# VHH binders against Beta-methylmalyl-CoA dehydratase (mch), part 8

Target 1, 351 residues: Beta-methylmalyl-CoA dehydratase (mch), of Chloroflexus aurantiacus (a9wc34)
Amino acid sequence: SAKTNPGNFFEDFRLGQTIVHATPRTITEGDVALYTSLYGSRFALTSSTPFAQSLGLERAPIDSLLVFHIVFGKTVPDISLNAIANLGYAGGRFGAVVYPGDTLSTTSKVIGLRQNKDGKTGVVYVHSVGVNQWDEVVLEYIRWVMVRKRDPNAPAPETVVPDLPDSVPVTDLTVPYTVSAANYNLAHAGSNYLWDDYEVGEKIDHVDGVTIEEAEHMQATRLYQNTARVHFNLHVEREGRFGRRIVYGGHIISLARSLSFNGLANALSIAAINSGRHTNPSFAGDTIYAWSEILAKMAIPGRTDIGALRVRTVATKDRPCHDFPYRDAEGNYDPAVVLDFDYTVLMPRRG

## First folded at step 1 (VHH)

Design P05 (framework vhh_7pa5_2)
Fold by ESMFold2-Fast, scan of step 1:
Structure P05 (fold): chain B 351 residues (1-351), chain A 120 residues (1-120)
Amino acid sequence: as target 1 above (351 residues)
Amino acid sequence: QVQLVESGGGMVQPGGSLRLSCAASGFTFSSYGMSWVRRAPGKGPEWVSTISYSGDSTSYADSVKGRFTISRDNAKNTLYLQMNSLKPEDTALYYCAKGEDWYSSGYDYWGQGTQVTVSS
């Protein structure tokens, strides 16, 4: 029937097209509890209302990555249902703090199109914006996705590749926290290491591994409403390339973030996603490890109580990270690397 | 010119073992991750196993974990796949491939592959 949405193919997208994604969603305490349980999150900011209040917030906020997954999931039926792969992220900026009871909605604008040389696929660049019930931006980001063509003989559109920022400037970051040394409880936060204690180029092994389970991943993708067929539909995927469902790349991001508590406990929230790449597939049964490198230390203009760290977190499957696996001299990823994630966190300073 | 030449396939009974080899030339073998990919009759390519450039890290498809072992000899520019406890569903043409972006182009097959048939 014409009443169904079978998803869009490459030919269905047009430069400047605006898509209002169905449906708005209120985030509840139940969503928070499930998210925490899926990843074993230990971050005090999102677990403790008194801790969040000590930083000037109304109550414990929704985790930045849960906001990301919910906003992202709303785009899937319109943008990536017929996608082969999500290729990358750029310019991801978190805005207004989200609390339980807030309602999020998402819109996207097509900002670039490029047909691949194979004539069977193309890349769609979209700028997506999530807002709360007061129309305040909670997240905006650019992603590009490889989408199948319906007809290989359809003419190629004009090639437009947008200028992608290498990072979100520190001046554009939302900094909702006010840190007081007298009120910041280091024991409750889980670490004595603050912004001042980290060095550019420092590498941190997050030590622990976590094995992905089928039911865990299915609950995660359902929580996010990320209904992409490669994650959801085993009947299709058991006859597909890998013979099984592929883990959602965002699930790996959340596992790596949770593991990074061991070494980065005072990284209060993710303020920006500068770049993200899902470098190899992961499946239920894989054990995820992670390590991080401090890429930059940035002062926030006018602030002495809090700073920003630019971090690369690398996640691996079935490979501990004590020797920091990443890329070879030619730029090829180690086959065990499943995530290369460049992001900016906010962290208290002693000033 | 990059060239990958697979060998070691054959016919075996269920529960048998085979060792596949891939001779690589035309590139710096020790600088690249390598993979084994198979194509069963009437099906698309299925990733089997990957090994890092140094040999320190390996990964396997769930269908072969515990039964197959990937290894490499960088001095000989050779990739191996030790296959134990073979099952009828392992019947496929096996290709070695230079490790690449798995989602965009998959793996490039530069050889004719080596046929493995597991039958009674």
Scores: ipSAE 0.000, ipTM 0.231, lowest interface PAE 13.1, mean pLDDT 87

Design P06 (framework vhh_7pa5_2)
Fold by ESMFold2-Fast, scan of step 1:
Structure P06 (fold): chain B 351 residues (1-351), chain A 123 residues (1-123)
Amino acid sequence: as target 1 above (351 residues)
Amino acid sequence: QVQLVESGGGMVQPGGSLRLSCAASGFTFSNYAMSWVRRAPGKGPEWVSTISGSGDYTSYADSVKGRFTISRDNAKNTLYLQMNSLKPEDTALYYCAKDRGYEYGDEYYFDYWGQGTQVTVSS
């Protein structure tokens, strides 16, 4: 039937094309409870309304990564249903604070196209924007995704690769918090270490491991409405590349963020995603560990109560991180590394 | 510089066994996931099995699960595939492949492929 959407192939995308993704979604307290149960998050900001209110917020906000997953999931049927791999992220900026009861919608614009030398695939660069019911941007980001060609003999489009930012500038960050150093509850936050205590180049082992379960990942993909076949459809994937469904890379991001509480408890929220790579596949049964490196410390213009840290978090499968596995001498990722995630967090300062 | 050399193929009757080997050189073998990929007559390459650099993680295509075992000897820079209960449907040229990682987005995600070793299961 002409009424069904089989997804887009590489040839279907056009430079400058705008796609309004179906359907708007209200995030409920039930979604928050499900998200919390998937990762066991300990961050006080998203679990305690009194704590959030002490920082100037209306109530406990929706976790930045849940916002990311819901916005991202809306793009899947139009952008990546026929995708081979989501290759990376850049310029991810979180905007307006999202609360339970807010409704999000997503729109994307094609900003680049590049056919691969194999003639069978191409890379689509998209700028996606999530907004709330008041038309305020809650998240914007660039991602690029490798998509199959319907016909290998179809002519290649003119190659356009956008200039990708290395990071979101600190001046573009949304800083919704007001922090009083005298009144910030360190015991409730879970750590005495504030922005001042971290040093560029410092490496932090988050110690613990979390084993991924089949039902856990299926619940995550359903919560996010991320119906990409590689994550969702075992009947197709048992005859595919790995003979099984691969874990959604965003699920690994959320697991690593949750693990990072141990060492980064005062990282109130993710303000930006500068880059992210899913470096090796993960499957149910894998145990995820994580470690972080402080890449930069940034002052927020006009603020002495709060600062920004640029952080790299590396996640591994079935490999503890006490020796900080990452890349070898040739620049290739350790086979146990499944995530290389470069992001900016907001953290209180002593002032 | 990177070299992968497969061996151990041959002709075998249904229900038989073969052990394939892949000798690797030109890279730090223990740092890379390694895979076996096969090409049946008249078809494109099909992934068979992957093993992590440490050897602690393995995965298999459903068509071979329970019959094939992938393993590695990092001291010898060698990858193995033990194939038991072989079926006519397993007839293919078998390739050793160095995994390029998920991020690189090719449908086979491999930096380098060996020359292959032929497995023929008669009947």
Scores: ipSAE 0.005, ipTM 0.255, lowest interface PAE 10.8, mean pLDDT 87

Design P07 (framework vhh_7pa5_2)
Fold by ESMFold2-Fast, scan of step 1:
Structure P07 (fold): chain B 351 residues (1-351), chain A 122 residues (1-122)
Amino acid sequence: as target 1 above (351 residues)
Amino acid sequence: QVQLVESGGGMVQPGGSLRLSCAASGFTFSDYAMSWVRRAPGKGPEWVSTISGSGESTSYADSVKGRFTISRDNAKNTLYLQMNSLKPEDTALYYCATEGYSYWDTPEFDYWGQGTQVTVSS
């Protein structure tokens, strides 16, 4: 009926369209507990209020990726309910710190459209902005998603592909002015290695693997309100492309981030998502491994106690990362690679 | 399985020349118009040139017209870009693509190359 939202198909989008997504959501301590339980996150900043306060924050903040998932999930009914796959991200910038009790809302603008050669699908490029209850930006990012066409015979729109930035410049990174690493506790953080100790080109195997469970993934997608049919509806998807539900790509990002504590414990917060790609599908039963490469070390203007690291984290399924699988000499991804994630973290430095 | 592999990039001084190649496989090459697209550091993709499937029709961005020449060898499934009178502004990763199709907006299951780096510096 006219009172229900069946989701948009590719031909329903238009360039320049602005969408205010329903509904605002307050993040509770219960949401934080559920997120921590899904990934077993060990990062001290988001686990310990006294630790966060020693660094100049009000209390333990909401994890950057939980902010990402909640902002992203609000876009799903309007943008990606009928999606085949969320393909990638660019220009992701985190803003104001989010705490338990804050309310987030999301707005998106369609910035590009491209019909695929198959004539059955198209790619929608959107710029999304999440704000808190004081209208402060907490996250903005570009993502592109492959969406089904309702009618394969519908005419293609004019092809417009937006300019995707290579990275978020260090001058655009948000570093809260109250934050100070002067009282940084290495033992409580879990590592003696600070910004100074990492080298550009260094590769880090995060060693451990984690097997995705069906109930775990369903809990994650419910927490985020990512109700895309490919993640939610087995009745439809058992007759679909893979014969089963696919794992939300953001779940892989959070698993890889959690695994990266082993080697990057002092990478306390994600300040930017420069680019991310979901290169192959993942399913319940897959075991996720991860490794990281240090891409750049950046000084933050006006700060001597905190620096920025640009990091690539690669996640694989059913393949340990001791030999750092990525792309071959021809540039093709290894079939086991499910995530290529380029992001900027804030890390304390000695001087 | 569509696959495109670029090569021929490198470092040159202003006024220099380079020839880029793109080896294509997994589709009937002669049925598709082919393009070169570049991405300069910190910028989005810029279309450079297109050639028809037969090779009889070519088009160029105003920024490269008269300096670059696109060509193809359908017997070898290879696309070329001859770049002359290179300028610092031509510094970019250069990608081979079907017309209207680029590597960074390709669906997750397409196979593509990483591009070939061209750096014009004194």
Scores: ipSAE 0.000, ipTM 0.127, lowest interface PAE 12.5, mean pLDDT 86

Design P08 (framework vhh_7pa5_2)
Fold by ESMFold2-Fast, scan of step 1:
Structure P08 (fold): chain B 351 residues (1-351), chain A 122 residues (1-122)
Amino acid sequence: as target 1 above (351 residues)
Amino acid sequence: QVQLVESGGGMVQPGGSLRLSCAASGFTFSSYWMSWVRRAPGKGPEWVSTINSEGSSTSYADSVKGRFTISRDNAKNTLYLQMNSLKPEDTALYYCAKEYDILTGEDAFDIWGQGTQVTVSS
């Protein structure tokens, strides 16, 4: 029947096309509980309403990455159902704070198209915007996705690759916190180290490893409504490239963020996603480790109580991070590296 | 250290044949899709052929279909390209390329080494 959506192929996209994604979704306390259970997050901001209130918030907010996954998941049937891989992110900016009971909706614009030389695939560049029930932007980002062609003989579109920002400027960050040093409970936060204590170039091993389970990942993709066939449909993927489903790259981001509590406990929230690359696939049975590097320390204009840190977090599979695996002298990633994630966190400071 | 070393190029007359080899080291060769890519003088890279990790699926550029055959020997960590009925237009530097399990935002390959030169002339 013509009433079903089989997903879009590369040749179905047009430059400047606007897509309003179905359906708006209210985020519930149940969604928060499921997200927390998937990653075992220890961050006080999202775990403790009294802690969040001490920072000027109404209550414990929805984790920035859960906002990201829900906004992202709404785009999947229209953008990436027939995708091979989600390739990267740029210009990700979190806006209004999201609380349980808020309703999010997503709209995307096609901002670039490039056919690959294989003649079988192409890259679609998309600018996506998530808003709450009052039309306040909660998240905007650019992502690009490798999508199959329906017909290899279909003519290539004009190649347009958008200008991707290197980072979200500090002046564009939303800083929803009011920090009082006298009222900030270091013991409850889990660390005595604040913005002042970190140095540019400092490398932090997050020590712990976590093994991905099949049911865990399937629960994650269902929570996010990320139904891309490469993550979701084993019947198709049994006959595919890997003979199995690949783990959603965003699941690796959330695992790495959770692991980063050990060393970055006072990194309250992610304010921006500057870039992200999924460098190798992960599968159920893989054990994820992570390490981070402080790339920059930034003052927030007009604020002495809080600052921003630009952080790179690298995740590996089946390889502990004590020696900080990344790229070799030629720029090639270590084969165990599955994530290269460049983001900005907000952290209290003494002054 | 990931290393790909191409060999088997040379000068051949139109209608001739060559067999290219690529010796792979520093990664689990049997886990990766492999490709051949060529660069003619003054032109960008052109994809030629791809083979899956098991050798059960292959694909070719329209310009080489029926003339070139890609194959691999996972026990020897070696990729091959058998080139038959060569044309002057096939003159190029030929690279073997490892595809990441996750494709990059460029041409879905990593390219290493200096390649092997194929020249088709009389």
Scores: ipSAE 0.000, ipTM 0.247, lowest interface PAE 10.7, mean pLDDT 86

Design P09 (framework vhh_7pa5_2)
Fold by ESMFold2-Fast, scan of step 1:
Structure P09 (fold): chain B 351 residues (1-351), chain A 122 residues (1-122)
Amino acid sequence: as target 1 above (351 residues)
Amino acid sequence: QVQLVESGGGMVQPGGSLRLSCAASGFTFSSYAMSWVRRAPGKGPEWVSTISGSGGSTSYADSVKGRFTISRDNAKNTLYLQMNSLKPEDTALYYCAKGRYSSGWYQAFDYWGQGTQVTVSS
């Protein structure tokens, strides 16, 4: 039918094309409760309104990753309905604090196009911006996605690959003006280790594993409105490549973040996503483990009470992380590695 | 802390060439898109050109395509605009502008220089 959105194929995208995604969405207390329950999140900032208020916020804010999932989910019907794989993220910068009751909307622009050698697929580079009801940016990021061609004989577009930043500079990080760590409660936060106590190159095994359940993953995809067929439609996917639905890569990010509380409890908020890659598929029944490495310690200009840590978190399936699996000497990922996530967190300092 | 200092402006005859420079300091230059924006006498600002953080992507206003070339030297923290086949209509104060993003597609700017005057006349 002419009235349905069949999704876009590679040849439908144009460099400079702007897409306003349907529809704006208000985040409710119910959305927050469900998100917390899906991952068992223990981070004090997003769990406790009195704790958040002691740090200078109005109340417990929406988790940065829930903001990410809602902003991302709005792009799915227009960008990735006919996608083969979401390849990566870069330049992710969180902005204004989001609270329950805020309404988010997403707009994207095509910033690069590259046809693959096979002539059947291409890579679309997209810059997406999420804003609140006041038109304040809450999240911007670049992602690139491999999309099928409708017609292999369609002419290739001019190849344009955008400059992908290696990281979001500390000077571009949003630190809410009202935030202060002066009255920080270590006991309620769950750890005595603050920014000063971490060392560059330090590797942290988050120890615990969590098994993905089919029903919980379906609740997650519904919460985010990420209705991509590969995650949602078992009838189609049982006859597909893997014979089953694949787990949304963002679900793995949230599981790894939740597991990282054990070792990084004071990593209160994510300020930036520097890069992220979903390196192998994961499925319901897989048990996810995670480990992290401190990549950099950064002072925030004008602040002595809060610093920034650049962290790599690696998630594995059915493989504990005591030996820190990652890449081999040739640069190939260990087959058990399902996530390589490089991000920047804000953490209190001793002063 | 962010500083942008333009230079290279001046008087030139129609058909002539000028090269503008912008010396940047106080931020990680290679991480941000940079732009040139001009303001002609009695007119509002007009975007001229943008270059991505590493220099791999450039864009131009229709009025200058084929005549102007934007470039950058990230080792020297310097932005350039090579202006060829100049017309009287190119007469304006030219500003160096720092983008908020590395990709440059949004053309959102957070810092501006003082500008350098370009005058195209006989």
Scores: ipSAE 0.011, ipTM 0.330, lowest interface PAE 9.6, mean pLDDT 89

Design P10 (framework vhh_7pa5_2)
Fold by ESMFold2-Fast, scan of step 1:
Parts: structure tokens; C-alpha cells; sequence
Structure P10 (fold): chain B 351 residues (1-351), chain A 123 residues (1-123)
């Protein structure tokens, strides 16, 4: 029917096209409670209004990953309904702090198109921007997705591949915190390790495992309004590639972040997503473990109270991380690796 | 009511070892992070090491990493600092300190201090 959104095929996208995604969404205290229950997050910033206020915020903010999931979920019907694979993320920058009661909306711009040599598929590069009710940017990122062609004989568009940043520069980070050493409670934060205590190349096992439940990941995909049938429609997926529902890759990101409290408790928030890959599917019944590597330590210009750490977090299924599984000598991911996530966190410093 | 009493200091040759102890009383020891802070002759206070209330998390000043180990026995209300490979520059008065509910990164914001125990590293 003309009244339904059938999604876009590769030929429907045009360079410079702007897509306003339906629908704006107000985030409520109920959404926060549901998100907290899904992951059991221990981070003090999002759990304690007095803790957040000690850092100069109005109240406990919405978790950066909940902002990501809501902004991302709005793009799915328009960008990836006819998609084969979500290929990656780059240049993810968090902006204005989001609080309960704020309304978010998402708009995307097509910034690149590349037809694959098979003539049956193409890659669409989009720059997506989430804003609050005052049109302040809360999140912007680039993602690229492989989409089917409607007609293999349709002419290829001019190939335009955007320059993808390796990382969000430290000068572009939003740093909404003022750290007062007199008001920062290490015991309440959960760790005595601050920015100064981490070393580039340091590997941290987050120890704990969490087993995914069917209702849990379905509730996650509903909370985010990521309505892809692969995540929650068992009737369709029972006859599909895996015979079962696949866990939304973003759910794995949030589980890994939650586990990373054990070792990275003073990582106040995610300021940037530099890259991310969902390397293997995960399912209900899988137990997720995680480990992290410190990739870089960055001073924030003009600030001595807070710094930035670039971190790689790797998540595995049914495989503890004490020996840091990742890639083999040939560059292939260990079969147990389900997430390779490169991001920047903000962390207090000593003077 | 809160008391912190350090012991275990003394004279030792370079390369030697000492173990400092701090006996705590008058509060629920396991609920507070604890630190060791030292003051060398003619210098201001230097933070050495911190341990969380549970003992699960520890941190060290760069000058002592790999040589000193902080630990605690919550059943005995006692904090320890194992000092190995001691150097002449480790000569200082060592204080046991209880963390307040706030923290100063340059000058630790501690609400209670012990009297200190002297460590002298010389030939």
C-alpha cells in the first residue's frame, strides 16, 4: 500500500539527500528505569543526581548509549529496512547533555554512494544528527550500510566515498563537566584509578559475564524502536538464516559498557564513538564478557581537572577474556568476538 | 573517636624492605577508602597509594609503582604498605589517612590522619 513505508533500495538514495526520520520522542524517567534494568549499570554519573551535580550538571543525565540507541533507532525504517549489513560507524560525537523530559529527533544526510562490483548491492554513507527540542546537537555520527538494488540493470551512481575520520579530535569533544577535587568522591565513584593511572597499551579484563535472555533483548529493541524483524519476530526468523532472533548489536555495546565499570569506573561518559563493528551474531543464551585496551591518553585543551582516554572494548560470547581474545596473526577475529568498539571517555585527573 | 595508629617504620639499607601497618578504630573500616601519604624532609606531602574499602581497587604514585603494595585486612581493621627495593628518596614520615567524602587531587582531602611512622633509607 501507498500508505506504508516499504523502505529505500540503493537506487532511491541520492547524494546530498536529507531524510527527516519519524518520530520525535520525549525521554522519560520510565525509559531511564527500563534502560538501567536491562544492563544493571553501576556508573555513578547516571545513577546519582548528587554525584552528577558535584560535576556541574543539573541532575543525573541520560546515559550516552541510551541517547545513541534512540537516535539510531529512528533511522532504521528509512535507511536500513532493505539493508543486508550495517558496515560501520565513524565520527560519532556527543554534544549537549540530555536529561529526562528532553525530546530528541533525528535527521540524516546522504554523504556518499558506492555500487558494489556484484551489481546487486551498494553502500550508502549517511551523516545522522540527533537534536533536542531546542535544536542543539546531542549526537552526530557517520554510518555506512550495504543495501540491495531493486534492479541489477539500473545505472550505477557516481562513486563518492567520504573521508572517514579515524577518530573524533579531542578539540571537537564536548566536555560538560567541571571536576572539583574537593567534591569528587572516589568511594562513591567505585575506583581510585583516575586518568593519570592508566597507561597506553594497558589491557583490562572486566571479569564478569552476563547471560542474555530472550525477553531482555526483545525489550531492548522495543525500547529503542529498532523494529527490524531480525531482532524480535520469531515467526519470520524461525525460517530465516539462523532459525532464531539475533540480538541487536547496540545491546551488546551497552552490555560491554556496563561490564567495563569493573576497571573503568571513573570513565564518566562516552564523548565519542570513533569506530564500531559487530563481528559475529549473538543470541539469547549467550554469556557476554568484555575487556578493554587503552589506545591513547589525551589532554583536553585548557583543562587540568579532566582528560580523555581512547579505549577499545572487545566483547565475547561464552568466552572469558583473561587472555584478551581479539584477532589472530592473519587479522581474522576470534569466533567468540562479537564486538570491536573504539570510543573516547572522559575521566577526572589529579590536578 | 576515630583513631589511626601507624607502625613498622625504621632504618633500612637501600634495596631493603619494610612493612608498615595502620591500626584503625572508632569507625566502620570497610566502608572507607584509605591512603598512605609521605612527607620527606623539606618537602610537602606526597600521596603514595590508595585502596578501596573492599580492597578490590588499588592505585600508586608513579615513583613507587612495582615496588610498593597496599593491602588491608577488614576483619582486623588494619591497613598495610609493603615496601620493597627501597631507595634513599623513599626516606620520609609515612601517614595513614582516611578518605573524607570528598577528594583533593593535589592535597588529599582526608578527614583523619595518624601521627606518622618514620622510614629512613641509608647505608
Amino acid sequence: as target 1 above (351 residues)
Amino acid sequence: QVQLVESGGGMVQPGGSLRLSCAASGFTFSTYAMSWVRRAPGKGPEWVSTISGSGGTTSYADSVKGRFTISRDNAKNTLYLQMNSLKPEDTALYYCARHSYGLSYRTPDFDYWGQGTQVTVSS
Scores: ipSAE 0.000, ipTM 0.088, lowest interface PAE 24.0, mean pLDDT 87

Design P11 (framework vhh_7pa5_2)
Fold by ESMFold2-Fast, scan of step 1:
Structure P11 (fold): chain B 351 residues (1-351), chain A 122 residues (1-122)
Amino acid sequence: as target 1 above (351 residues)
Amino acid sequence: QVQLVESGGGMVQPGGSLRLSCAASGFTFSDYTMSWVRRAPGKGPEWVSTISSSGDYISYADSVKGRFTISRDNAKNTLYLQMNSLKPEDTALYYCAKEDTYYEGSGSYDYWGQGTQVTVSS
């Protein structure tokens, strides 16, 4: 019947097309509990309502990455149900603070199309915007995804590849004006190292590893409503490229973020996703490790108590990070590297 | 000119073994991550295995894990794939691939050479 949505194929997208994604979703305390249990997140801001209130927030906010995953998941039936891979992110800017009880909805615009040389696949570039019940932007970002063609003989569209920003400028970051680090509790946060203590170029091994379980990554993709067939449908994927389901790349982002507490405990919130690349597939049974590099330190205009750090976090599978695996001299990723994630965090300063 | 020349394929019975080789030229082999990718009749390309430039880090597709072993000899600019306990499902044309980022491959592999045919049949 014409009543079902089998997902879109590459030929179904048009430059400038706007898609209002079904359905709005209220984030509950139960969603927060599930997210916390999937990653064991220790960040004080999202774990403690009294801690968040001491910083000038209404209560413990929803984790920036859970906001990202929920906004992203709403796009899946229309954009990436038939996807082969989610290739990357750029220009991700977080906006209004999200709290339990808030309702999010997502809209996307197609901003680029490129058919691959194989004639069987293409890349779709989309700008997605998530808003709360008050129509305040909570997140906007660009992502590009490789999707199958329905018919290899269908004519290719005109190739349009958008200019992707290298980063979100510090002047575009959303910093709530009510937030103050005056009452910041270092002991409860878990580290004495603040913005002032980090150096550009500093590399931090997050030490611990976490093994992905089949039920775990399926619970994650269900929580996010990311029903892309490559993550969800084993019957199809048994006969697919890998013979099994691949872990959603965003699950790896959240695992790496959680591991980064050990070394970056005061990196309380993510204000921007500048770039993200899923460099190799991950599967249940893989053990994820992570390390980070401080890329830049930025003063926030009008603020002396809070600064911004631009951070690269690299995740690996089955490889500890004490020697900081990344790229070789030619720019090729180590095959153990599964994530290259460039993001901006807000961190208290002395003063 | 980058060139990859695969060899070592052939016909083998189920449970048999084959060793594939890939001779690389036209680039600094020791600086690049290398992969084996296969294409079965009527199917798209399937990633098999990857080995880092140093040889210290190795990954396998689940379908071949425990049966295949990837290795490299940087002094000889040669990549290898030792294939044990072969199954009819392993029947495919096998390509040696130089790639910058596996997962970001945009659906296009730059396979150099004709590949080497592996047929597992009684």
Scores: ipSAE 0.005, ipTM 0.230, lowest interface PAE 10.5, mean pLDDT 87

Design P12 (framework vhh_7pa5_2)
Fold by ESMFold2-Fast, scan of step 1:
Structure P12 (fold): chain B 351 residues (1-351), chain A 123 residues (1-123)
Amino acid sequence: as target 1 above (351 residues)
Amino acid sequence: QVQLVESGGGMVQPGGSLRLSCAASGFTFDSYAMSWVRRAPGKGPEWVSTISGSGYSTSYADSVKGRFTISRDNAKNTLYLQMNSLKPEDTALYYCATDLSEWGYDSYGMDVWGQGTQVTVSS
């Protein structure tokens, strides 16, 4: 029947096309509890309403990455149901604070198309915008995804690759916090190290590893409504590239963020995703480790109480990070690297 | 430099068995799914079997299911195909293949193939 959506293939996309994704979703306390349980997150901002209120918020907000996953998941049936892989992110900017009870909806615009040399696949570049019930932007980002062609003989579209920004400018960041020395509890936050204490080029091993489980990943993809066949459908994927389902790259981002508490406890929230690449596949049974490098320290105009840090977090599989695996002298990633994530966090200053 | 080297082919009578091996080098073997693909005289490539990087999952073409077993030894960077109950229709050049596309799963194509090992099933 014409009533079903089998997902879009590469040749179904048009440059400039706008897609309003079904369905709006209210985020509940239950969603927050499930997200916290999947990653064991220790960040006080999202765990403690009194802590969040001490920073000027009405209550504990929804984690930036949970907002990301829910907004992203809404795009899957239209953009990536027939996807091979989600390749990367750029220009991700978080806007209005999201609280339990808020309703999010997502709209996307196709901003680029590139057919691959194999003639079987192409890359779709999409600018997605998530809004709350008041039409306030909560997240906007660019992602590009490799999608199958229905017919290898279908003519290629004109190649258009968008100009991807290197980073979100500090002047475009949303800074919803008000920090005072009297109200910021360092013991409850989990670290005495504030913005002032970090140095550009500093490398931080987050020490611990976490092994991914099949049930854990299926719960995550269900929570996010990321029903891409590559993550969801074992019947199809047992005959596919890997003979099994691959882990959603965003799950790796959340695991790495959770691990980064050990060394970056005062990184209150992610304000921007500047760049993200899923450099190698991950599967249930893999043990994820992470390390971070401080790329830049940025003053927020007009603010002395809070600053921004640009951070690279690298995640590896089955390889501890004490020697900071990343790229070799030739620029090739270490084979154990599964995530290269460049993002901006907000962190209190001493004043 | 990436290299896949197949061995273990030969001539065998119908109902016989052969074990193929593929020695892999130049990449993180246990991070990639590995496949066997065959090409019979005058025909295009036919996918035979795939095994996940960890060995957790295996899959087979209907024509070989129950007769062939794919396995791997990640400590030795070696892929195997145990072929039992061989039929004349299994006569082909057998290739070890993988997709080593860099940076975030670039392609589902089997873009790296070995040189192949010939299997001939005749009486």
Scores: ipSAE 0.000, ipTM 0.240, lowest interface PAE 11.3, mean pLDDT 87

